# VHH binders against StAR-related lipid transfer protein 4 (Stard4): the designs that were tried, part 13

Target 1, 199 residues: StAR-related lipid transfer protein 4 (Stard4), of Mus musculus (Mouse) (q99jv5)
Amino acid sequence: ASISTKLQNTLIQYHSIKEDEWRVAKKVKDVTVWRKPSEEFNGYLYKAQGVMDDVVNNVIDHIRPGPWRLDWDRLMTSLDVLEHFEENCCVMRYTTAGQLLNIISPREFVDFSYTVGYEEGLLSCGVSVEWSETRPEFVRGYNHPCGWFCVPLKDSPSQSLLTGYIQTDLRGMIPQSAVDTAMASTLANFYSDLRKGLR
Below, E stands for the ipSAE of ESMFold2; O stands for the ipSAE of OpenDDE; V2 stands for 0.75 times the mean of E and O plus 0.25 times the DockQ between their complexes.

## First folded at step 4 (VHH)

Design T8 (framework vhh_gefurulimab)
Fold by ESMFold2-Fast, scan of step 4:
Structure T8 (fold): chain B 199 residues (1-199), chain A 124 residues (1-124)
Amino acid sequence: as target 1 above (199 residues)
Amino acid sequence: EVQLVESGGGLVKPGGSLRLSCAASGFTFSYSYAAWFRQAPGKEREFVSRISPSGSTTYADSVKGRFTISRDNAKNSLYLQMNSLRAEDTAVYYCAAKYGWSYLSGYKSAFDYWGQGTLVTVSS
């Protein structure tokens, strides 16, 4: 319960960071990605934001651990729920595809996941936890606090605004330029893939 | 043990007001979708109103503008404020809940937990 409270408060703090502290990392049609140096590790906190043509509940249900995530997310290759605490709270293990012609080899993450109400919408957030079992085909990555805020658009309640905060230590030996390129592209692809996956 | 217990039903005159309460126990109410349904004698149960964990509300056309659904997560309680009551509002009112965030539509999603109901009679 303390972990979920601390995680939620951390994400709300990220959501309160002033616009002038962010540097644009990538801007494509219908999504902007920013970054700033992380306070948690020697890397970046990324922010992405864009409009969804769907209601909050449907958007977040496609993002949080569940049956639909693998149907649309090109990066995620597996998702196993290791422990259910409540409907909105679990520990999950997921894997990601190799990136940039395998300069970034497949990763594995073990995350505490929590979904809670935020204003008129929802917040689905996560943070990596220690897990002793490792698999040799994957490099164990680490997610510092990450999450997705989804709130209804004012004057257009059938649409929602999706804002993500991603703070991932990919571990291993990867050139910083490759990390930068992969992170920005992954977030832009997340939005385009999710938009196609919503039904 | 999961329980939903309704209260506040009774006899009220046309044009009057009534507030129904539903007390939830045995699960984390703050993370649930909650709803009110009603059933008049000899008819099928019909949707009245729902509220999401974040407080977003939906109403059946027959009650829109007259009824207000609300929740108090600190008290694990759901409420239905009924104003401008009509004879056709006479029914047994049921509290329902669905745990978690997988709820994509009100009446089209099955609710997991149900109360036993409270009778509302609108009569002179």
Scores: ipSAE 0.000, ipTM 0.128, lowest interface PAE 14.5, mean pLDDT 84

Design T9 (framework vhh_gefurulimab)
Fold by ESMFold2-Fast, scan of step 4:
Structure T9 (fold): chain B 199 residues (1-199), chain A 124 residues (1-124)
Amino acid sequence: as target 1 above (199 residues)
Amino acid sequence: EVQLVESGGGLVKPGGSLRLSCAASGFTFSSYYAAWFRQAPGKEREFVSRISSGGSTTYADSVKGRFTISRDNAKNSLYLQMNSLRAEDTAVYYCAAKYGWSYLSGYKSEYDYWGQGTLVTVSS
């Protein structure tokens, strides 16, 4: 439970970072992506935000580890629950497709995942954990604390505001410009794909 | 030069069977999920069945238990085995491919590539 508490508190701290600390990385129709230097590693903490035309529970159910994530997420190629602690808490392993003509080869992540209430909505968050088994076709990446906040829009409860914090060490020898391009595109595509998946 | 080419359509009697094939070329078919859609005269194109790159399948209620979708990634091919055919199955059948997944398997606008179709006629 202490891991859950620390992870939750870390994401709430990210959600409280002042607007002037963020730099716009990408802005496309109906989604903005920002970044700032990470305090956890030599890379960036990314923030993405956009409106969903759906209620909080349905949005988060499509994002959290479960049967629906692979149906809409173009980047994620597999998802296995390795250990289930509670209905809202597990360790999962997932893989991602290669990016930028395979300049970024497929990655594998092993994450602790936790979903909890936040204000009038939900927070689904995760952080990589140590896992000895590796698969040779993948490079093991590492997620520092990451998560998705989803809260109802005050004036339109059938819509929700989705805010993500992504803090991924892809590892390997990848140019920072390639990482920046891939991360910004991944977050924009996440919103586009999720919106289609919800319809 | 991306292509999806359907074959195996034809005339069959009610209660009969047909096997449709779709040959993919010009892209890495094994990385795409693939689907069959159909369009009867005067109707909009409707979803029939979908198979993921890993083999997970989804079926429209109207064909569950009668149709089976399968793929052979080594041959870059998609198949639809149609059993217990009915007059209502008469349509042009289209092969479609999409990179990645979508929650709404029948959301036709998400598909990247489409074949030209093969006609299936079920009549006595």
Scores: ipSAE 0.000, ipTM 0.108, lowest interface PAE 18.4, mean pLDDT 84

Design X1 (framework vhh_8ghr_2)
Fold by ESMFold2-Fast, scan of step 4:
Structure X1 (fold): chain B 199 residues (1-199), chain A 125 residues (1-125)
Amino acid sequence: as target 1 above (199 residues)
Amino acid sequence: EVQLVESGGGLVQPGGSLRLSCAASGFTFSSYSYIGWVRRAPGKGEELVARISPSGGSTSYADSVKGRFTISADISKNTAYLQMNSLRVEDTAVYYCARGKYWSDLSGYTPFDYWGQGTLVTVSS
């Protein structure tokens, strides 16, 4: 309950960070990825933004924990709900594929997830929580506060603006340059894959 | 009590069309639920064919039916539909309507709380 309020407030703070604090990490057609040093750990807070040719509800339904996520997300290899709560709230465990020819081996995350209204759109956010059970084929990663804002475009009602904040500690002894490369590519691929997944 | 009742199955020739209906009672469609169509041919495993979030309109389809089948829902009638076009012999199966809770299993094959009795679709010349 208190965790959902704190998480939501943290994401709103990220969403208010001034443009001049961000540095472009990757720019491809129809998506820009920025980063700035994280205040939570020795890594980066990433921001990604792009336009979706779909309405807010359908976009967020494909992102938040739910039956649509694995249909399009090439990075995510499994997603299980460990505990559910009323009001768009759960604890989930998900796994990710290895990256860079397994220089980054498959990871596992256990996250609290919360979806709530934000302005005329939605915010779906998450943060890792403690979970004692581990699976030997995965390294347990840690997500500091992360989330996705989706709001309607004022001049294009059939389109929406999707903005993400990702702040992941992959753990292990991985070169920082490999982490940075993987994170920027993951976010660009997220947008490309989601666009293909949406009708 | 919660109940799902399928109708609309039958015999159809290859290339034909059928529309299946799933009438729900004992609950109302909501943003926290979804309706799926699952089929099973004799001696085969189950295949999730299509899903819909009735209140949100979000849909997904198995690759085997994408472009041929359309799932929809009528909130006022508390009924979901599966429009099946360009039917093939391999679409022959018992089709089940099932309800799931959106947040309860997120692996793509979400746990279904309730199932209908099934309706047989036979595609044969």
Scores: ipSAE 0.005, ipTM 0.335, lowest interface PAE 9.7, mean pLDDT 84

Design X2 (framework vhh_8ghr_2)
Fold by ESMFold2-Fast, scan of step 4:
Structure X2 (fold): chain B 199 residues (1-199), chain A 125 residues (1-125)
Amino acid sequence: as target 1 above (199 residues)
Amino acid sequence: EVQLVESGGGLVQPGGSLRLSCAASGFTFSSYSYIGWVRRAPGKGEELVARISPSGGSTSYADSVKGRFTISADISKNTAYLQMNSLRVEDTAVYYCARSPRYWGSTSGYAFDYWGQGTLVTVSS
């Protein structure tokens, strides 16, 4: 219970970071990706933001751990709920596809996941937890606090604003330029894939 | 500023009734949050006695108060109420009004992000 409170507070703190602290990492039509040095590890905290042509509940239901995620997410290759505390709270294990012609080999993550109300919308957030079981076919990555805020657009109630904070330590021996390229592309692809999945 | 201000506490005799009010300011009642009443008696842990969705469509009660307490909300006044009937000595406690995040499709969250200062209810002859 303290983990969910601390995680939520951390994401709200990220959401309050001043505009001038962010550097544009990638900008494509309908989504902007920024980054800043992480305070958690020797890497970056990424921010992505874009409009969804759908209501908050449906957007977050496609993102949070559940049956819909694998239907649209090209990066995620498996998702197992290891411990189910409540409908909005679990520990999950998921795997990701290799990237950049396998310069980044498939990763595995074990995350505490928590979904909670935020303003007139929702926050779905997660953080990796220690997990002793490892599988040799995957490199165990680590997610520092990550999450997705989704709030209704005031002037357009059938639309919502989706803002993500991603802070992933991919681990292993990967050139930083490859990490940077993969992270920015992954976030842009997240939005385009999700938009297709919602329609 | 987000504030929850309780009122209506006091001394009441066993079998009596009391209505607590919780005035919210700095945010409006909406479908994304719950308002709950949590009590704490000396020597006991906190107990969530009642919770209501802002739309009034979803309520829950602790077994200890079920059938005796009724929670309600007036969205236009941004105020929640706890009607307490058939009061017992064991209902003596400080009662807190608290805002709880709403989980879509779930009533799991007793996790509260803002609390009032509390109002004392004493049930004694």
Scores: ipSAE 0.000, ipTM 0.099, lowest interface PAE 14.0, mean pLDDT 83

Design X3 (from D6 with Y101L S104D Y105T L106Y Y109S K110Y S111R; framework vhh_8ghr_2)
Fold by ESMFold2-Fast, scan of step 4:
Structure X3 (fold): chain B 199 residues (1-199), chain A 126 residues (1-126)
Amino acid sequence: as target 1 above (199 residues)
Amino acid sequence: EVQLVESGGGLVQPGGSLRLSCAASGFTFSSYSYIGWVRRAPGKGEELVARISPSGGSTSYADSVKGRFTISADISKNTAYLQMNSLRVEDTAVYYCARKLGWDTYSGSYRAFDYWGQGTLVTVSS
């Protein structure tokens, strides 16, 4: 499909961006978060990377739309699959909790989601699509191309390297400083929460 | 907001030279996207005349322009150029600067450009 191909190619292009083009946004134990200005909107493309003590399939199964995401992800509060095309391809609607004492109110996203092989690992990616139904409890956000690459570590095949690219327009009226603070912290917390969830 | 703005077009005589510029804003030129020059002559389809690779200056040219045209980029100015020498009447066309993001690594196919400039007219006539 043209949508799947374009999305996949976009994420592979992000993955090829040279290290010197990224600026460190947050560095904590076992996770580094970088950012650079987005080419899609007036915000940032974030990159996060860290090692998981698990194999590729189990890591990605906890991230892509499915039964395990809500068990560990503190930010995601609901997940509905609106349309199934194939086992690896769907349109989903999900909601997120408020952040920073509700300075960022709960958001809703409707994304095309696609999971595919990448080298000796997997890529799970998504991008928001138009969807007319809205719910008054949520502000409709927009994900420009986003995704997660997971590949085995050469020295330790029972471990994997997880790299994420996140590019979210939260929309609404939010101070830019709040957006910047929330994005960097959310990505660092994603790794901590996922590591706990994989146990 | 991604924007590409072409300049430098005009009227030149056969055998003359012209340099086109493409000023980019809203994205980084150096390693992020492919930059190409595509032309469209009256009554003809699109022809990709020159391309520069995001991976560090690799260039390619259509057979019709090899040895005559040179594509380059100035990273500090975020601007691409097309130096056109030994111009011919058949080079008359609207020249577009375009950006492309990636390609399908599984299929190996070249993909269509994502963003296009407004175009600049080059007329080669005596």
Scores: ipSAE 0.000, ipTM 0.076, lowest interface PAE 21.6, mean pLDDT 82

Design X4 (from D6 with K100V Y105H L106S S107G G108T S111D Y115I; framework vhh_8ghr_2)
Fold by ESMFold2-Fast, scan of step 4:
Structure X4 (fold): chain B 199 residues (1-199), chain A 126 residues (1-126)
Amino acid sequence: as target 1 above (199 residues)
Amino acid sequence: EVQLVESGGGLVQPGGSLRLSCAASGFTFSSYSYIGWVRRAPGKGEELVARISPSGGSTSYADSVKGRFTISADISKNTAYLQMNSLRVEDTAVYYCARVYGWSHSGTYKDAFDIWGQGTLVTVSS
């Protein structure tokens, strides 16, 4: 249970990082992606933010481990719950498609996942954990603390603001420029795909 | 000890309404499970008509029932509901409540549901 408190506190710290510490990585219509050097590994902490035309509960329900995620997420190819601890807490294994003509081969992640209330909205967060079972067709990646904050828009309660923090070590021998390109595009695509999936 | 119990089936006239209930016992609703309503009409295969993530409130419907059926859940009562409006003769079927616990690769609903109720008959006839 202490892992859920530490994870939540880490995401809240990320959410408190000042605007001037972030550099714009990609800006497309209705989504901005920023990054800063990670303090956890030799890579980046990415931040993405955009407005959803839906309520907090429905947005987070499509993001957290569950039956809705694979319906819209083009990157995620499988999702299995390995251990279920309580209503809002599990260990999940998921896989991702290859990227950039397979310069980034399919990855596998095993994450502790936790969803909790945050202000007037929700936070769904995760972090990779040790898991001995491996599958040869995938490279085991590692997620340092990651998560999604979703809060209602004050003047438009049928809309919400979705802010994500992603901090992924893809491992293996991949050029950093390829990782950077893939991460920025993945986060922009996440928003456009989710918007289509919510309706 | 884990069970789903349906109630509320019966005979209704075309254009009428009916509400089915699905009471869960031996487990609590979870963000990692959903409750679905599956129907089986005489001579036809199974059709998943509606599903809900009880904790998150997310819902989906088959095209055949969109705009007419509404699925909901009451967490405090550990019960899911299917409100059926504007009923048609072709809605006549045995309606089953079913659960998925834990998320696997997206397979067929038949393989996804691990607990089934006994079913409740809905007959739409004059």
Scores: ipSAE 0.090, ipTM 0.488, lowest interface PAE 5.2, mean pLDDT 85

Design X5 (from D6 with R99K Y105E L106S S107L G108K Y109R K110G S111E; framework vhh_8ghr_2)
Fold by ESMFold2-Fast, scan of step 4:
Parts: C-alpha cells; structure tokens; sequence
Structure X5 (fold): chain B 199 residues (1-199), chain A 126 residues (1-126)
C-alpha cells in the first residue's frame, strides 16, 4: 500500500525483464545502455549497466539524494530536500542543465526517493510526485519509476555492478530523436562522471 | 551556531605521521552533511584532500594523498580525523576542516563548503 513498497516492487519487476526484451541503444567504454518501449508512457524504459571500482555503499551514497551528488553529476544543477522522512526516504526537487544547445531546455523534477537493501547490495529508487510550486525558468519533467541497483562482485571484493532503470518524460515540444539521443548519452555520461567522482 | 575547530598540526620530518582532529559544535555528524579537509599552501590554490559522509561511511581522496591519508569520523565524539602517513615536503600547508550540507538546504553545482574552521598549519621539513 505504501508508495515505497509499490516503487520497490516495480523496480524489482524491471530487474527481472528477460535479456531478449532489450535492444542496445548505446555501447561505449565500460557501459552498455539498452531500451524497450515503456508501459507507463509514450517513450522508453532505459537500462544501463557497468562495473564500478568501488564498494556498494560508496557507489549508492554518491547517487542517492545527499551532499555527494552535485560534486560529480554534470547534468544535475541543483538539489533541494523538500521533505525528509528518514535517512533513506525523502522528497527532493532537482534541476538539470539544458542539452543539445538548449533544444532540451533545463528541467525540474520533484521525486519521492527511497533507498533499501536488495540481496547483498542496495537499491536507490525514485518516482515523480505532484508538487504545486513550479518555477518559470524550468519545464517540469516527470520520472516514472526509476532506480539504481548496486551489488558486490563475488570475484572482486573492491568492485560492484551498477544497473540503472530510467524512465523519464521530459515533456514539452522536443523531437523524439533528440530525446532518444540525449537519454542514451546522459546514461553513458552518468557512468563516466560517477567513476571520476568516486576517485 | 555551527563551529569547526581544527587541532593536531605541527612540525614533522619527511616520512613522518600526523593526525589532525576536527571538533564540531552546533550540529551532529548524522545531520546529512559531509566533512572535508581542504589544504592551502603558499602560492597554491585550495585542494580538497579528503571527504567523509559519516552517515554512510563513504570516503574519497585526492590523487596526491591516496594510500597515505585516511579520513575517519567518530559520531559519538562529533569529531573527524585526518591520519597523515608518509608525509612529504609538498604536504606543507594550512589544513582546513569544512562542512557541506546536502539536506534541508539548497545545494547548487559549483558551490563551496558551507562552513569552515580556522585552519591548522602542517609543516613537513627536515
């Protein structure tokens, strides 16, 4: 019944989608990005996966809402914690930089965020919620269920496997080809930037 | 009020060790912040050498100090530490303890630490 339980269950369903349902969207050094049509909106559910040279707790601490995020994430320009329920649960508002020479203008998102144990690792997930306050300088985007799974590598105690599911409605009048290009590049850049931020 | 007080600086020979302490008051380390150590040597800019998130225990280090320096925090004492081993002449600097808020405050890209201590001098010389 709770939003955190429903969100967690949805991400676990995504994590159980069979390999053959995904299509490669982008493959660059040390990260693969796949996509499939979303069941939530007229767009795509993206999956990204790559190895991190760090332990699960440190990786997820850099991703979840908190003081580390803006130090490495080139896309995120601000972060406000609007309501904090416990150390692993909040509502946050964040903004993103314009993309493709401002063909995609800066966006704003208001998300419920929840971090919980998953198997031998962690899951940090989020979903947009209704928030009445809007700012004219941003277009309000919408995140359908999104999240990051991070689990230890058995053969390498200092490494972890990071798998993300991203399902973002950028809204506004943007060509679908521009959205597709930006989403795949953003996810590849996420891994590159995070790896630099961890070191 | 928020206050950070550094201690433990001094004169040490190359290859020696030193431990800096940062005593915090006016807040607790479990209030969704990270603590960093920033140094400034004469004629050089500021360098962030180490950070710790006490709630998650996450740490990061500058390449210049990796394997030599260790940052830690004792939540019960509300104190952060920087253990400095295998010290080099190039480590000579004023070391500042600094705090960054990520919760209940607006955090913007490129902004500096929110609170700073007064600094403690570390001199590595023979």
Amino acid sequence: as target 1 above (199 residues)
Amino acid sequence: EVQLVESGGGLVQPGGSLRLSCAASGFTFSSYSYIGWVRRAPGKGEELVARISPSGGSTSYADSVKGRFTISADISKNTAYLQMNSLRVEDTAVYYCAKKYGWSESLKRGEAFDYWGQGTLVTVSS
Scores: ipSAE 0.050, ipTM 0.443, lowest interface PAE 5.5, mean pLDDT 85

Design X6 (from D6 with Y105P L106E S107Q G108L Y109K K110S S111Y; framework vhh_8ghr_2)
Fold by ESMFold2-Fast, scan of step 4:
Structure X6 (fold): chain B 199 residues (1-199), chain A 126 residues (1-126)
Amino acid sequence: as target 1 above (199 residues)
Amino acid sequence: EVQLVESGGGLVQPGGSLRLSCAASGFTFSSYSYIGWVRRAPGKGEELVARISPSGGSTSYADSVKGRFTISADISKNTAYLQMNSLRVEDTAVYYCARKYGWSPEQLKSYAFDYWGQGTLVTVSS
């Protein structure tokens, strides 16, 4: 099995987790965020879900590594493609802004990224990989398997359902309450920002 | 060079079985959205009978073949299969293996297949 196969299978496994295993972390207009303890590390696997007023291909093109991501994502401050293996597969390095008045300082991630078909829609997923170069202005974080499923709505094919799974180890010495607050807010903001970014 | 090569077609009696194979080269199954099987009877339009996301294991079938056909993929062999059981005269068609690439430039977004094999003829007749 390749890294892309293992990553895709892991995300599909997350997508199959029973409803009763999730606990609501945050619910705002048009998006719900849940979490459960991670099986990968001492933290949480987060799930977010909401409806987009756009078709699957446009939604995922705004999320996957590419020129549109930085136009709308308030958290992401840079994105560099380090290696492009295939049109749907790369290694990327990205950075995030500080959060909670810099209680969480800017982070850097180096992720393998893969986009593939899933049912009538798409899955864009990623997982951190080892990378020796570090930049002193950033703390290197680690993404366990993460991804975004997007499928057409049954009753409205011009709309889609976006479901995300995020499993991030921010590393460093951060109070758990700060991590929990930041993760829930980040996912709610992701939906709000993406909705504004879609054209 | 991306290629899809079908095999396994032939003549079979009603109620019989055939297994079609689709050998892919020039790309890996784990890197595409779907492999599909599309059939076309002489003088008729195309029908998507089955598709699979090989890495995810997700499959779908046309109502006309549900319960009779099974699509599968062997990622290590880079080969997709269509197992056809309980064949009917109306299953007679040229069967094409096709790749649906999920990643497309914004202006060229398409749910259509981007590469096709040459087809293999399946004839169900007494």
Scores: ipSAE 0.000, ipTM 0.132, lowest interface PAE 12.5, mean pLDDT 83

## First folded at step 7 (VHH)

Design G12a (framework vhh_8ghr_2; at its last look DockQ between E and O 0.57; V2 from the best seeds 0.00; counts 0 for: pae E 11.6 > 2, unsure alone 61.9 < 65)
Fold by ESMFold2, look of step 7:
Structure G12a (fold): chain B 199 residues (1-199), chain A 125 residues (1-125)
Amino acid sequence: as target 1 above (199 residues)
Amino acid sequence: EVQLVESGGGLVQPGGSLRLSCAASGFTFSSYSYIGWVRRAPGKGEELVARINPSGGSTSYADSVKGRFTISADISKNTAYLQMNSLRVEDTAVYYCARKYPWSTSGYKSAFDYWGQGTLVTVSS
């Protein structure tokens, strides 16, 4: 079984988790962020959902590894494609800015990324992989299986429903309240920043 | 060496059509880059009129050209195109193709990293 198949199946399983297993973590305008305990690590699996005023392909092209991500994502400070396997999958290394007045110092992640069809839309998912090079200005974090489902709205096909599942181990010695604040805020800001980037 | 070479500009009457080409060399189109068409009219700043992710086919357009211009790419020829229909005098400009691609030595937040030399489109009677 390939890593892409296992990753895809894991995200589909998360997308099937019943609503009563989730607890609301944050609501900002029409974006809701939920969480539940992770089965992958001692932390949370976050879910976020909101409507985007664009078609699926354009929304996902702004999220997946590619030329548009750094235009709009204020948290992401660099993005390198380390290995390109096929048009829909790669290994990428990205970095994030410090958060909460640098209580959370800049992080780097090395992730396998895979984009595939899902229903009438797309799933773009990822998971961190082992990469021996580290850089002292960054703490190496780890993304457990994560991804974004994007499907057309049934009654408004010029719009899309974007649902994300995020499980990030930021590593290092960080207060749990800082982790919780950073994760929920990052997901809410992701939607507002992406909306601005899509116009 | 990355190069972008535009062609297809010229003089046309209002209501006419032109097809611009952007031949790329020194890189292959991929899902991790996009090609944009930027125009500069006399006395105006730059306007991004269209962009495409050539491998995935995702496109976007400025409101001023939506429904009249179509961006496309031919991966086998490593070439992007801008089909310009229903041309207006206001479309008169030098048109540049440009590329943006994340790179390991820098984070691009707001800039195209490679530009063509431009091709002039003049719409007049």
Scores: ipSAE 0.000, ipTM 0.289, lowest interface PAE 11.6, mean pLDDT 84
Fold by OpenDDE, look of step 7:
Structure G12a (fold): chain B 199 residues (1-199), chain A 125 residues (1-125)
Amino acid sequence: as target 1 above (199 residues)
Amino acid sequence: EVQLVESGGGLVQPGGSLRLSCAASGFTFSSYSYIGWVRRAPGKGEELVARINPSGGSTSYADSVKGRFTISADISKNTAYLQMNSLRVEDTAVYYCARKYPWSTSGYKSAFDYWGQGTLVTVSS
């Protein structure tokens, strides 16, 4: 409970960051990715935003830990729920595919995940937690507080505004430039893949 | 024991309507489970017709049934429903209720883990 509350509040703070503090990292037709230096680690906090052609609940169901994420997210190669707390909290372990032609090797994450109402929409957020079990074939990454806000468009309730805040420490021996490039592209691809998944 | 029991299938004329029910036991709809209706037509593979997250009520439909079928769930009854309107001959199939629950690290896609016995829907003039 303490983790979820803190996590939620942290994400709300991120969501309140003024526009002039963000710098565009990647802009494609239907999604924009911004970044600013993270206060949590020596990296960037990314902000991504795009409109989804679906209702909030369905969008979040595809994002949050659940049966649908692996169906569309090409970056995620496995997902297990290690612990479950009520309906909207869990600890999950997931793995990611290699990126940038395997310059970035596959990663493993163990995250606390929390989904809660936010305004007229939902917030699905998460943060990595320590987990003793290790798998040598994966480098353990670390997600600092991150999450996805999804709210309905006022003029089109069948569409949603999806805003993500991501600050991932991939760890390992990776050039920072590669990480930065990969992250921006990954977030853009996330939206593209999600849109395909929602069809 | 987890159990899903379908009912409501039968013979109907094109343009007609049916309402399928799926009574679930051994688990609650509020327990992070998704419910789906999967149909198997003769000579065809399985098709996910519709799915619902009873917790929150989000739904998804196959393009083939969008606008004609409606999936719903009554948490108090632990029962899911599939309202099928404007039925077509090509909707003829055995309809299964299925639960889709957590993942394995071995797969790229999640699968349903429990199935009902199925109910036959025949659309014929």
Scores: ipSAE 0.176, ipTM 0.612, lowest interface PAE 3.1, mean pLDDT 90
ESMFold2 (binder alone), look of step 7: mean pLDDT 77; pTM 0.775

